VH-VL binders against q9umr5. Designs and how they scored, part 426

Target 1, 268 residues: q9umr5
Amino acid sequence: SYKPVIVVHGLFDSSYSFRHLLEYINETHPGTVVTVLDLFDGRESLRPLWEQVQGFREAVVPIMAKAPQGVHLICYSQGGLVCRALLSVMDDHNVDSFISLSSPQMGQYGDTDYLKWLFPTSMRSNLYRICYSPWGQEFSICNYWHDPHHDDLYLNASSFLALINGERDHPNATVWRKNFLRVGHLVLIGGPDDGVITPWQSSFFGFYDANETVLEMEEQLVYLRDSFGLKTLLARGAIVRCPMAGISHTAWHSNRTLYETCIEPWLS

## First folded at step 21 (VH-VL)

Design kh83 (framework fv_nofazinlimab)
Fold by ESMFold2-Fast, scan of step 21:
Structure kh83 (fold): chain C 268 residues (1-268), chain A 122 residues (1-122), chain B 112 residues (1-112)
Amino acid sequence: as target 1 above (268 residues)
Amino acid sequence: QVQLVQSGAEVKKPGSSVKVSCKASGGTFSSYAISWVRQAPGQGLEYLGYIIPIFGAANYNEKFKGRVTITADKSTSTAYMELSSLRSEDTAVYYCARVDFPEYGSYGMDVWGQGTMVTVSS
Amino acid sequence: DVVMTQSPLSLPVTLGQPASISCRSSQSLVWRDGNTYLNWFQQRPGQSPRRLIYKVSDRDSGVPDRFSGSGSGTDFTLKISRVEAEDVGVYYCMQGTHWPRTFGQGTKLEIK
């Protein structure tokens, strides 16, 4: 009787990371069919986001087709951006709750724990040179790199995030907005102790201005212009904000209190 | 000024693998990408793939996917191209080339290695 | 894959005379940033390719003024205003806009 749940992982991740999340769902909503998609795992998570969207789309279509009452999406980190695009490109999705677990919805601008660990040289101020090129845009991390000091380059070069946020015009923008607005609930989760998503408010559609001062969702042009439906969703009461302090990036899917507070209520 | 120096010529048997190195000097190795291109004797240029060392990740032309592996070692500023399951048609000069990322400009292969002749002979 | 077609494939030219090479792409090479990532390379006998032109018309440092690039969308031209003996070699156009990167088949410039 519970709607099926589809889980989409993040950068350098796989389905294995969600063992605790599945345990929590089984405890509170026994009988829920949970599918954790084993696509673009590990290094393959660096493939261009539009390629990932296509692959995940093919995987979710049969699941959605078998659930006429709807499905829920739980999308972690980079996976939240994949799910954003899925909701826009699918003319007939039946997603009730889209639960975004610490995803950089307005982009990333910062030396994350992962980038510092894998790439010892700081990339923050110089990554725009690589990312805003045809070569850089063939990697997922560059698809949502959002340098607030190079807005012109981000707007013109971003192959993914600027398009799905309606920050750059696209022929499909009207259809994408209509499709995204089909979602029942947009549940945004994140927090100041994440340590990877920078700024952490990106998980709530906030982001840096040119002085690296965070402007919240309601101050963003994409919200004010209602470019893909955030203002409409908020007016419906369909946006849920669930910030929680004390949770690191790799713990969002394995914290019971977080699950009970922010996820469980939305898994009808 | 950046220079790329490649390893020496190789003669390989069909079915074996070859690993060609490309050592960069000058500039910051992590600030650019390295492309690999080959040229069969008397023929044109063919793109194999490239690596962005700062990401530790490469993209491969589908024609070679599964046979080609491109890696980089930041500590030695060296990129590598390994091609497996060699056939006679893989006989070619293999080039590495830098892809620069200036604030404006080229975004293309501006500095090339000297080339490495790989001969696949039974 | 984007197909790059060059003409002529063989270009005999007299020293001091102009030379012109055409390159046509099967798809537009304009990237979403408004730039066109069309490059021209020169390969002298026994040497590595060297880039002459990037972004259709910008010359690399050290490339003589006699080399010029022009074009838009799918049609591009490399011109040499006065051919010198050192210009003998094969010239390739190359697109950087689309994956995978592709080259023209090459134009062999020879002195008559």
Scores: ipSAE 0.813, ipTM 0.913, lowest interface PAE 0.8, mean pLDDT 91

Design kh84 (framework fv_nofazinlimab)
Fold by ESMFold2-Fast, scan of step 21:
Structure kh84 (fold): chain C 268 residues (1-268), chain A 122 residues (1-122), chain B 112 residues (1-112)
Amino acid sequence: as target 1 above (268 residues)
Amino acid sequence: QVQLVQSGAEVKKPGSSVKVSCKASGGTFSSYAISWVRQAPGQGLEYLGYIIPIFGAANYNEKFKGRVTITADKSTSTAYMELSSLRSEDTAVYYCARVDFDDYGSYGMDVWGQGTMVTVSS
Amino acid sequence: DVVMTQSPLSLPVTLGQPASISCRSSQSLVWRDGNTYLNWFQQRPGQSPRRLIYKVSDRDSGVPDRFSGSGSGTDFTLKISRVEAEDVGVYYCMQGTHWPRTFGQGTKLEIK
């Protein structure tokens, strides 16, 4: 009766992180078939995002084929960007709700807790040197690094995010937009206490300008130009914004109140 | 200014593993990548892979994937290349080389270690 | 994988004469940023490789100006205007644009 749910994890993550989410779904929507994809786990999550998109696509196709009524996607952190690309490259996806859990939809510009763990120095202002090179772009984290002080380098060097957001031209842009627009609901979740996603408003398609002032989705050129369909989706009433304070980055998939407020209503 | 110093020559049996070190001095270890390249006697250069220490992550040429592991220890400014399941065709000089991420876009291997001869024989 | 093809593979040259080495790539080496990441290396007998040229035509610090690089897209050339005895060695082109990084076969420069 309930549509199947496909879960895509984030950076340095695995399917095991979603034990609580699965428990919540089972309690509120018993009988739901939930598939947590265990591809690109741990350090393999650093592989280029286009490689991850291809791998997840192969896994998702048979699940969608078995569910003619449609499926839901729950995509966490970096996984939300994978799901953005999946919805654009698949001509025949049947996704109803795309639920994005604290994903850097406009990019990341801040010292992530993962980078601080690896090297205890602020890398924010200098990471552009590494990320906007052929070597850097062979790692997922650089695929969505968006330095607002080097926007020209981001636009020229980004192999993933600038393309999928329509910030740089691509031959497939018109088809990607058409495919993305097939989604039933785009559910955006995030909050100010995340501590990893910087700015946190990136989860809602907001981002820094050159002065590090956050401009919200409706002020972004990608929205105003309707580059991949955000303006069209908003006009259809298909975008849901669900911000919640008090939730750290690793808690979005294990907070019951968050689940009941932001996720449960969209799992028909 | 930046120097890369590698560990000494190794003689290994087929089926064993070898771990070569590359110690960096001068500059900031975390500001560059370390590539590994090998050269069999009388042959050309072959790219094995590289590590970006600040990500703690490496990328491997598919030819060696599953047998090669590249790691870095920031506390000692040392990169390591470990090659397992050694075969006679792995006999080569193994080099580490720096990829500097500067404002000029000079990416490529501008500073090289002295090389480490690895001989695989039964 | 991008194949790098050098010509000639053996280059005997008279001292003081010019020498030229060609390098052809199986794919364009222009990266998304508009730069071409083509490098040239020199390896003298018994020594580690030394980078001479990066981004097609830029010389590394300390490299004599008798070495010059040129080319675009898939066709590249390294020129030595006046060969000196110390230039004996093997020269390699190398692309940094595509994964995995690949080298040409090498050109052995010898004095006649």
Scores: ipSAE 0.842, ipTM 0.927, lowest interface PAE 0.7, mean pLDDT 91

Design kh85 (framework fv_nofazinlimab)
Fold by ESMFold2-Fast, scan of step 21:
Structure kh85 (fold): chain C 268 residues (1-268), chain A 122 residues (1-122), chain B 112 residues (1-112)
Amino acid sequence: as target 1 above (268 residues)
Amino acid sequence: QVQLVQSGAEVKKPGSSVKVSCKASGGTFSSYAISWVRQAPGQGLEYLGYIIPIFGAANYNEKFKGRVTITADKSTSTAYMELSSLRSEDTAVYYCARVDFDSYGSYGMDVWGQGTMVTVSS
Amino acid sequence: DVVMTQSPLSLPVTLGQPASISCRSSQSLVWRDGNTYLNWFQQRPGQSPRRLIYKVSDRDSGVPDRFSGSGSGTDFTLKISRVEAEDVGVYYCMQGTHWPRTFGQGTKLEIK
């Protein structure tokens, strides 16, 4: 039988967004138990990421306990960051495939198509003023806001992403790395036509330098220092990169070709 | 210069709800947060919560969670605080105050509304 | 929640003399960026609070230089070098570092 699948949604989202994904899984892997976690829906997705991690952890523990053979995670958008932290803070997780579906793994810097209504174009360069404050860090979007022109502020102020990426020291960093390395496969999915995740290469651990030139994962200090295990996972053959053009941010969980190419192979 | 103007005094019965408005003029409404603070007669200041208008989301002091709702309308540059299930202990002056993000490190309530007296009559 | 404790609660002062108010927090107010988000507010009778000091020691625009803030970590002081009649009111310290934001009990400054 197939390992159970746990799905974690993204910003301003809910379990309703995954109906097509459930249909695809049922067609290719009939009998799979799929749990779409219905926590932090809609505006509650703006709660601090560490609070979301705690809530999702409490929901995930009994599911993992019932499946000693292992589970798979499919984590969409902001949900991919929640899953990054879950894998680090859980000493006993049994995750085989962690499928990161267009998630800003190195952070977000840009006015996105989905969020343009919420983030006026004039605010991109000024959002650091709000995000890198005690008030801003009480909202999830600021927990992974990564302004490449104020990297010093990001490193000092980020309560979540800078810590989970090992960009700032934390007492638990060694344990978090060991826990994360227990994952079977890290499947990274994203693409240039996403329109929300900026830069889109953030889904593959690439990011802007101070000149807004994208540096890929292998050029990042977090990779070179192996801060949370990316270099070790790549050497093990455990990192899968699956870029696909032509897919907008809200379509990653409802595109059949994407599912068959990037997700289906990792659910057995 | 930013100014905050609040709605007028309210007299409410126990069990009812009150909704206080806070209209901002000057500056860019989406570049700051609006905090809500109350003060019972002769007592100190108590923090209720705040909203960041550009996110459309608020955080509430756990003491009031479930009874307080803070919203913002960017088109009218107005923030609202609604408090339900009113008790006599909710009798207080309710203030809105701006959290300034424009001056790095200045974070705090630098501009305050005039206050709105809410009296819960027994 | 972070408890903010002020002393004294009542402060009678002679005109032209200095005044000092203490504020202590139950835990450190230093945020991870190295800044301390401690504020001081003045509330004159019948008026809204007015921020005097932010980030321990920075004065807001229009605040007279006779007001000064100092301190670190958990122990903070507001000083008025020479009290004037217009300074009558209640003074509050407030921390912005931790959720929820909390205020001291207030110190009532009166002219004797």
Scores: ipSAE 0.830, ipTM 0.918, lowest interface PAE 0.8, mean pLDDT 91

Design kh86 (framework fv_nofazinlimab)
Fold by ESMFold2-Fast, scan of step 21:
Structure kh86 (fold): chain C 268 residues (1-268), chain A 122 residues (1-122), chain B 112 residues (1-112)
Amino acid sequence: as target 1 above (268 residues)
Amino acid sequence: QVQLVQSGAEVKKPGSSVKVSCKASGGTFSSYAISWVRQAPGQGLEYLGYIIPIFGAANYNEKFKGRVTITADKSTSTAYMELSSLRSEDTAVYYCARVDFDYYGSYGMDVWGQGTMVTVSS
Amino acid sequence: DVVMTQSPLSLPVTLGQPASISCRSSQSLVWRDGNTYLNWFQQRPGQSPRRLIYKVSDRDSGVPDRFSGSGSGTDFTLKISRVEAEDVGVYYCMQGTHWPRTFGQGTKLEIK
């Protein structure tokens, strides 16, 4: 009897995108109850991340309550940030494996071909003016916009990512850290050919410095200060890194080799 | 310099829909947001929602959610506000207003359209 | 929703005298960046609103220096040092910090 799996989708996405993932899980772990949450679909995925966290929280509570042995989360793209916050705000979550599938865990800074028309090159350097305002922070995409040339504005203005990463103080930070540390495994998946997540190392808690040089997780202040438990999880042997080349952003949930290599081993 | 020019007055029947346009001239349309505000005769200002054109996405005041739709056409620098299932209580002057992002901290409605009177009557 | 309460709602003033309008918010308007997104608007009869003040105390371009804004947290004031005939109209405070954006009821400034 396998633990239930809860799937959280990404930006401009819906439950329909995960039909191949469900097929793979059924083949390797027959009898697994998989729930793909059908909330904040399409344009509703642009709603503020804290609003999405509240909605997804209400949906996962009864699923977790029915599974005393625990559940697994598979969280894709923006959905990985929703799951980060869920694990922090829930005092009673019973998540074993949190599988983060190409999620911008340290934020996004880039004009990619996939989202180029939402983030035109001419606006990349100026998007901070919109995102680091009360109006901008009412959209999910600005909640994790992390301009490395205006890190001071990101730290002060971010309503979501800077808080859940412990980059800015919050009254609940100690409780959020304690709750997040209850997770059994943090499985990080991503790769250089994603084409959307910029830098792609954001999926592994790496990010740009002010010169746009990528610094890996172990060089980040959030890791060094153990702000929400990354250093503790790594020391515990609970962080799994699974980079894979050759996979575009929309293919992470439909690639069999990726599933067999990075996801299947963590679905007990 | 930015100016916002709105479409003309409308008289509508209860239960119908109205679509008001707001055309921007001057400046870069994609560098700001467009808010929609209404004012019933003799009453104060009420916020309906806004759109950030570069995201192609809008946020709506819960009071109007399900009836109001705000869209933008970047090619014509025009924002639209459509209100459906009209009632007599929707009779008001509808304004569009720019939320500027030209410099840090100024965030607010600095340029307003001339207003569009929408009258809902049988 | 954040409730914005203005006082007085009717303000008869003699030409050349000072005028003062108070605005109180039901919640702090300080945003996480340390800025307070309180605006003041003027609406002359038959015209669109015009922003006078943003961020509590900064004047928009072309706004006369006789207009000044002050305040912090939940209590704000718009002052006109010397009322002129062209100042007749309704004045609104508006908060931009919280969703949804909300306006005060308006203060009608009239010459007596």
Scores: ipSAE 0.805, ipTM 0.909, lowest interface PAE 0.8, mean pLDDT 91

Design kh87 (framework fv_nofazinlimab)
Fold by ESMFold2-Fast, scan of step 21:
Structure kh87 (fold): chain C 268 residues (1-268), chain A 122 residues (1-122), chain B 112 residues (1-112)
Amino acid sequence: as target 1 above (268 residues)
Amino acid sequence: QVQLVQSGAEVKKPGSSVKVSCKASGGTFSSYAISWVRQAPGQGLEYLGYIIPIFGAANYNEKFKGRVTITADKSTSTAYMELSSLRSEDTAVYYCARVDFDQYGSYGMDVWGQGTMVTVSS
Amino acid sequence: DVVMTQSPLSLPVTLGQPASISCRSSQSLVWRDGNTYLNWFQQRPGQSPRRLIYKVSDRDSGVPDRFSGSGSGTDFTLKISRVEAEDVGVYYCMQGTHWPRTFGQGTKLEIK
């Protein structure tokens, strides 16, 4: 029988968004126990990411305990960052495939259609003033805001992303790396037509330098230093990259071709 | 220069709700947060929560979570604090105060409203 | 929650003399950006609080230089070099570093 699948949603989202994904899994892997976690829905998705990690941890522990053969994680958008932290803080997780659906793994910096809706005028150049403060860091959006023109502020102020990426030192970094390396497969999914995740290569651990030129994962200091295990995972053959054009941010969990190409092969 | 002007005094019955407004004038409303603080007669200051209007989201002190709701209307530059299931212990002056992000390092409650007296009595 | 403890709670002072108020926090107020988000407020009778000091020692615009803040980590002081009649009121320290924001109990400054 198939390993259970745990789904973690994204910003301003809920379990309802995954109805098509559940249909696809049922068609290709009938009998799979799929749990879509209905924590931090809607506006509650703006709660600090460390708070969300604790809540989701409480929910996943009993699921993992009942599945000695292992589980798979499918984590969408902001949810991919929650799952990154879960894999690091849990010294007993049994995750086989961690499937990251268009998640800003190196952070977010850009005025996209989604941000323009929230902020009618372009605010990307000024969000650092809000985000890199104690007040801003009490909201999930600011926990992964990564302004490439104020990298010093990001490194010092980020309460979440800079820590889990090993960009700033933390006493638990060594144990977090050991725990993360327990994962069987890291499946990275994203694409240029997402329209929200900026740069879209953030979903593949690429990001802007100070001139807004995208540097890919292998050029990042976090990879080169192997800060949380990316270089080790890649050498082990455990990283899968699955880019796909033509998919908007809200469609990653409802596109059949995407599912068949990037997700289905990793659900044992 | 920024000013915060609050709604007038309210007398409410136990078990009811109260909604206090705080209208900002001057400055850019979306460039700051609005905090809510209360003070019972003869007592000190107690923090309820705050909202960052551009995110449309608020954080609440756990003591008041489930009873307090803070919202903002960007079109009128007005923040609101609603407190439900009122008890006599909620009798206090309620203040709104600005956290300004335009000046790095000066974010703290630098401008305060005049206060709104909320009396809970039967 | 971070507990803010002020002393003294009652401070009678003669006009023209200096006054000093202590504030101690139960945890360090240094945030990861290296800044300390410790503020001092003055509340005159019947009025809203007014911020005097932010970031331990930075004075707000329009605040007289006879007011000064100092301290580090968990130990902070507000000093008034020469007390004037208009200084009568309650003084509060407040931390902005940790959630939730918390205030000291207040120090009532009175002219004797």
Scores: ipSAE 0.836, ipTM 0.923, lowest interface PAE 0.7, mean pLDDT 91

Design kh88 (framework fv_nofazinlimab)
Fold by ESMFold2-Fast, scan of step 21:
Structure kh88 (fold): chain C 268 residues (1-268), chain A 122 residues (1-122), chain B 112 residues (1-112)
Amino acid sequence: as target 1 above (268 residues)
Amino acid sequence: QVQLVQSGAEVKKPGSSVKVSCKASGGTFSSYAISWVRQAPGQGLEYLGYIIPIFGAANYNEKFKGRVTITADKSTSTAYMELSSLRSEDTAVYYCARVDFDHYGSYGMDVWGQGTMVTVSS
Amino acid sequence: DVVMTQSPLSLPVTLGQPASISCRSSQSLVWRDGNTYLNWFQQRPGQSPRRLIYKVSDRDSGVPDRFSGSGSGTDFTLKISRVEAEDVGVYYCMQGTHWPRTFGQGTKLEIK
C-alpha cells in the first residue's frame, strides 16, 4: 500500500494546477490517497508565510494522524518554503519524502516573466526598500526576497526565510532542526529553464554572493554550520538532487518525464 | 513631493456600500503603500488596512475583514477603499495616508489626504 | 493588538511654556531590525493628521526643532520646548511595528 501524498501549491496558484500530477500518480501508484490542499489560493497566497504555515499545519495534522506509516509531501514553488517550515515546527510529523518542486529554498532575487506584473522592469534592485520593512514583511513574497547586495537587511528584516534557514538566531532553532531531521528524504527538483526562480540554483540551496556569482549548497554558511540539518541529511544519504533542463516554472507539475525521473521513485 | 487628494463627502443608507478614492500626485506611486484610517466624530484614529500598489495586494484589520476592500489603479495613481454593509457606527472621516519606503527607517504615514466624510443615516 | 496609552488626555498649557506627552505600548515596539517604529502625529482643528516624529526621535522635514521625541521599548515621550499658538490640537502616538497598526487615544493640547 502507498503512503498518502499531500500537495502544497505556490504563489497565485490553486489545486487545479495539479490535475496532471494526480493523473501520473494514479497511473504509477494506483490507490494512493492524494490530498491537494486548497488553502491560500490565488491572491491569498500573498498572506504572510507564517500565517500560511499555521493554516496548512491545521490541515495536515488529521491527514498524518490517519497514516501512521507516514506521508509524502509534494510542495511546489513558494509551497516548498511552507513545507520547510511545517517540517521544522511540527515535532510529531511523519513525513517520509519531502519533494520540493522548484522552490526558492535560499530565496528569490530577480525579475520574472511569471510575476513581472508584481516586479516592473528594474525593480529587482529596489524591492529591498519595500520588503525589508514591517509592511513588506506582511506579504509572502517579501518573506523570501533575498537581495544579495543588502544581505545585512535580509538577515535582520526577514521574518521567515532567514529564520527557517538558521541565518538569524531564533529561540526555537534547536527544536526546529531536530524536527526537520525527522524527514526520510529531501528531494530537490529544479532547473535552468525555469524562468521564474532566480537564481534557479536556489531550488538546490545555492544562491548569489554579493557579486551575483552563484555558490552551491556545500559553499553556503547554512550548510557548513549545519544550521537546520542539511549537512547531516547529506551525510545520511537523505538528500536527492534532480535537476532537469527544458522545464518552465509552470510546467514542473505537468511534465511526465520529470514525474517519472524525479518524483515517482520517492512515492513508496 | 507627494500629495493625496480624496473624493468628496458621501451620505449613505444602512446596508449600502461606499467607495472612497485617493489620488496621488508627485513621487513614484509604486514606491510606497497607502494606508486607510478613519475617525468617528469626536473620537480617535482607527486603522483599517493598507495596500502596496506594486503587489496589488492589501492587508485588513481583522475588525473590518470581509467588509473592507482596498484596491489600487497604477495607471491613474489612485487607491480606493470600499466599505460594505454600512452601519451608523461607520460614520466617520476616512483618510488615506502614504507609507514611505524611499528612505530607510522612515516607514510610517508621512503624507495624508484631506479626509472624506462618510455619513450613514436612514 | 498592541494597546497604546497616552497621558495626559487633556493638556492645558501657557504660551511659551514647555509641554510633555507620554505614550506607553502594551508590547515592545522594537522591530527585528533594531529600529523602533513609534510615530507622533499632530491634528489641528479641522485638519488631517500631520506626522511630526518617526522612529521615536527623528523629525519630519519642516517640523520645528522645538518638537522632540524620546523613549525606548514601551515608554515614549513627545516634548514641545516652547508652546506656540499654532500647536493647539490633538497629538497621537502610533506604532508601526506590529500588525495591526494602532494609535493612542490622543492628547488635546489647549492654551490656558
Scores: ipSAE 0.828, ipTM 0.919, lowest interface PAE 0.8, mean pLDDT 91

Design kh89 (framework fv_nofazinlimab)
Fold by ESMFold2-Fast, scan of step 21:
Structure kh89 (fold): chain C 268 residues (1-268), chain A 122 residues (1-122), chain B 112 residues (1-112)
Amino acid sequence: as target 1 above (268 residues)
Amino acid sequence: QVQLVQSGAEVKKPGSSVKVSCKASGGTFSSYAISWVRQAPGQGLEYLGYIIPIFGAANYNEKFKGRVTITADKSTSTAYMELSSLRSEDTAVYYCARVDFDEFGSYGMDVWGQGTMVTVSS
Amino acid sequence: DVVMTQSPLSLPVTLGQPASISCRSSQSLVWRDGNTYLNWFQQRPGQSPRRLIYKVSDRDSGVPDRFSGSGSGTDFTLKISRVEAEDVGVYYCMQGTHWPRTFGQGTKLEIK
């Protein structure tokens, strides 16, 4: 039989967004137990990411316990960051494939057509003032806002992303790295036409430098220092990169060609 | 200069709800947060919660969670605080106050509304 | 929740004399950015609170030089070098570092 699949949604999302994904899985892997977690739905997705990690952790423990052969994670957008933290904080996870659907793994910076109402052009340059404050860090969006022009503030103020990426020291960093490295496959999916994730290469651990030039994963200090295991995973052959053009942010979980090319091969 | 103007005094019966408004003038409404604080007669200040209008989302002090709702209307630059299931202990002056995200990192309530007296009595 | 404790709660002062108010927090108020988000507010009778001091020692625009804040970690002080009649009111310390935000009990400053 097929390993169970756990789905973690993104910002302002619900389980309804994954109806097509569930249909595809049922067609290609009939009998797969798929659980779409209905936690932190809608505006509750704005709760601090560490709070969400704790809630999702409590939900996945019994699912993993019932699946001795392992489970797969499919984590969309902001949900990919939740899953990153889950793999680090759980000292007994049995995740085989972690499939990250267009998630801002190195953070978010810039206007998006999809989120333009949250990130007005006039506020883009000043959003760091809100996000890198005690008030801002009480919202998930600010937990992964990564302004490349104020990298010092990001490193000092980020309560979540800078810690989980090993960009700022944490007492648990060594244990988090050990836990993350137990994952079987890290499947990274994203593309230039997403329209929301900025830069889109953040889905592949690339990000802007201070001049807004994108540096790819292998040029990042977190990779070079192997802060949470990316270099080790790549050397092991455990990182899969699946970029696809022509897919908008809300279509990653409902595009059949994307599913067949990037997701289906990793669902055992 | 930014000013916050609140709605007028209210007298409510136990078990009802009250909705207080806070209208901002001057500055950019989306560039700051609005906090709500209350003060019972002869007592100190108590923090209820706050909203960041650009996120459309609020955080509430757990003591009031389930009874308090804070919203904002960006088109009218107005924040609202609604408190339900009113008890006599909710009798207080309710204040809105701005948290400005300025370059100095002041992050405190620097501009306050005039206050709205809410009296809960039978 | 972080508990903010003020002393004294009642402060009778002679006009022209100095006044000092203490505030202690149950936890450090230093945030991870190295800043300490401790504020002082003045509430004159019948008026809304007015912020005097932010980040322990920075005065708000329009606040007279006779007001000064000091302290670190968990122990803070507001000083008035020369009390004037208009200073009558209740003074509150407030922490912005931890959720939920909390205030001290207030210190009532009255002229003898």
Scores: ipSAE 0.822, ipTM 0.916, lowest interface PAE 0.8, mean pLDDT 91

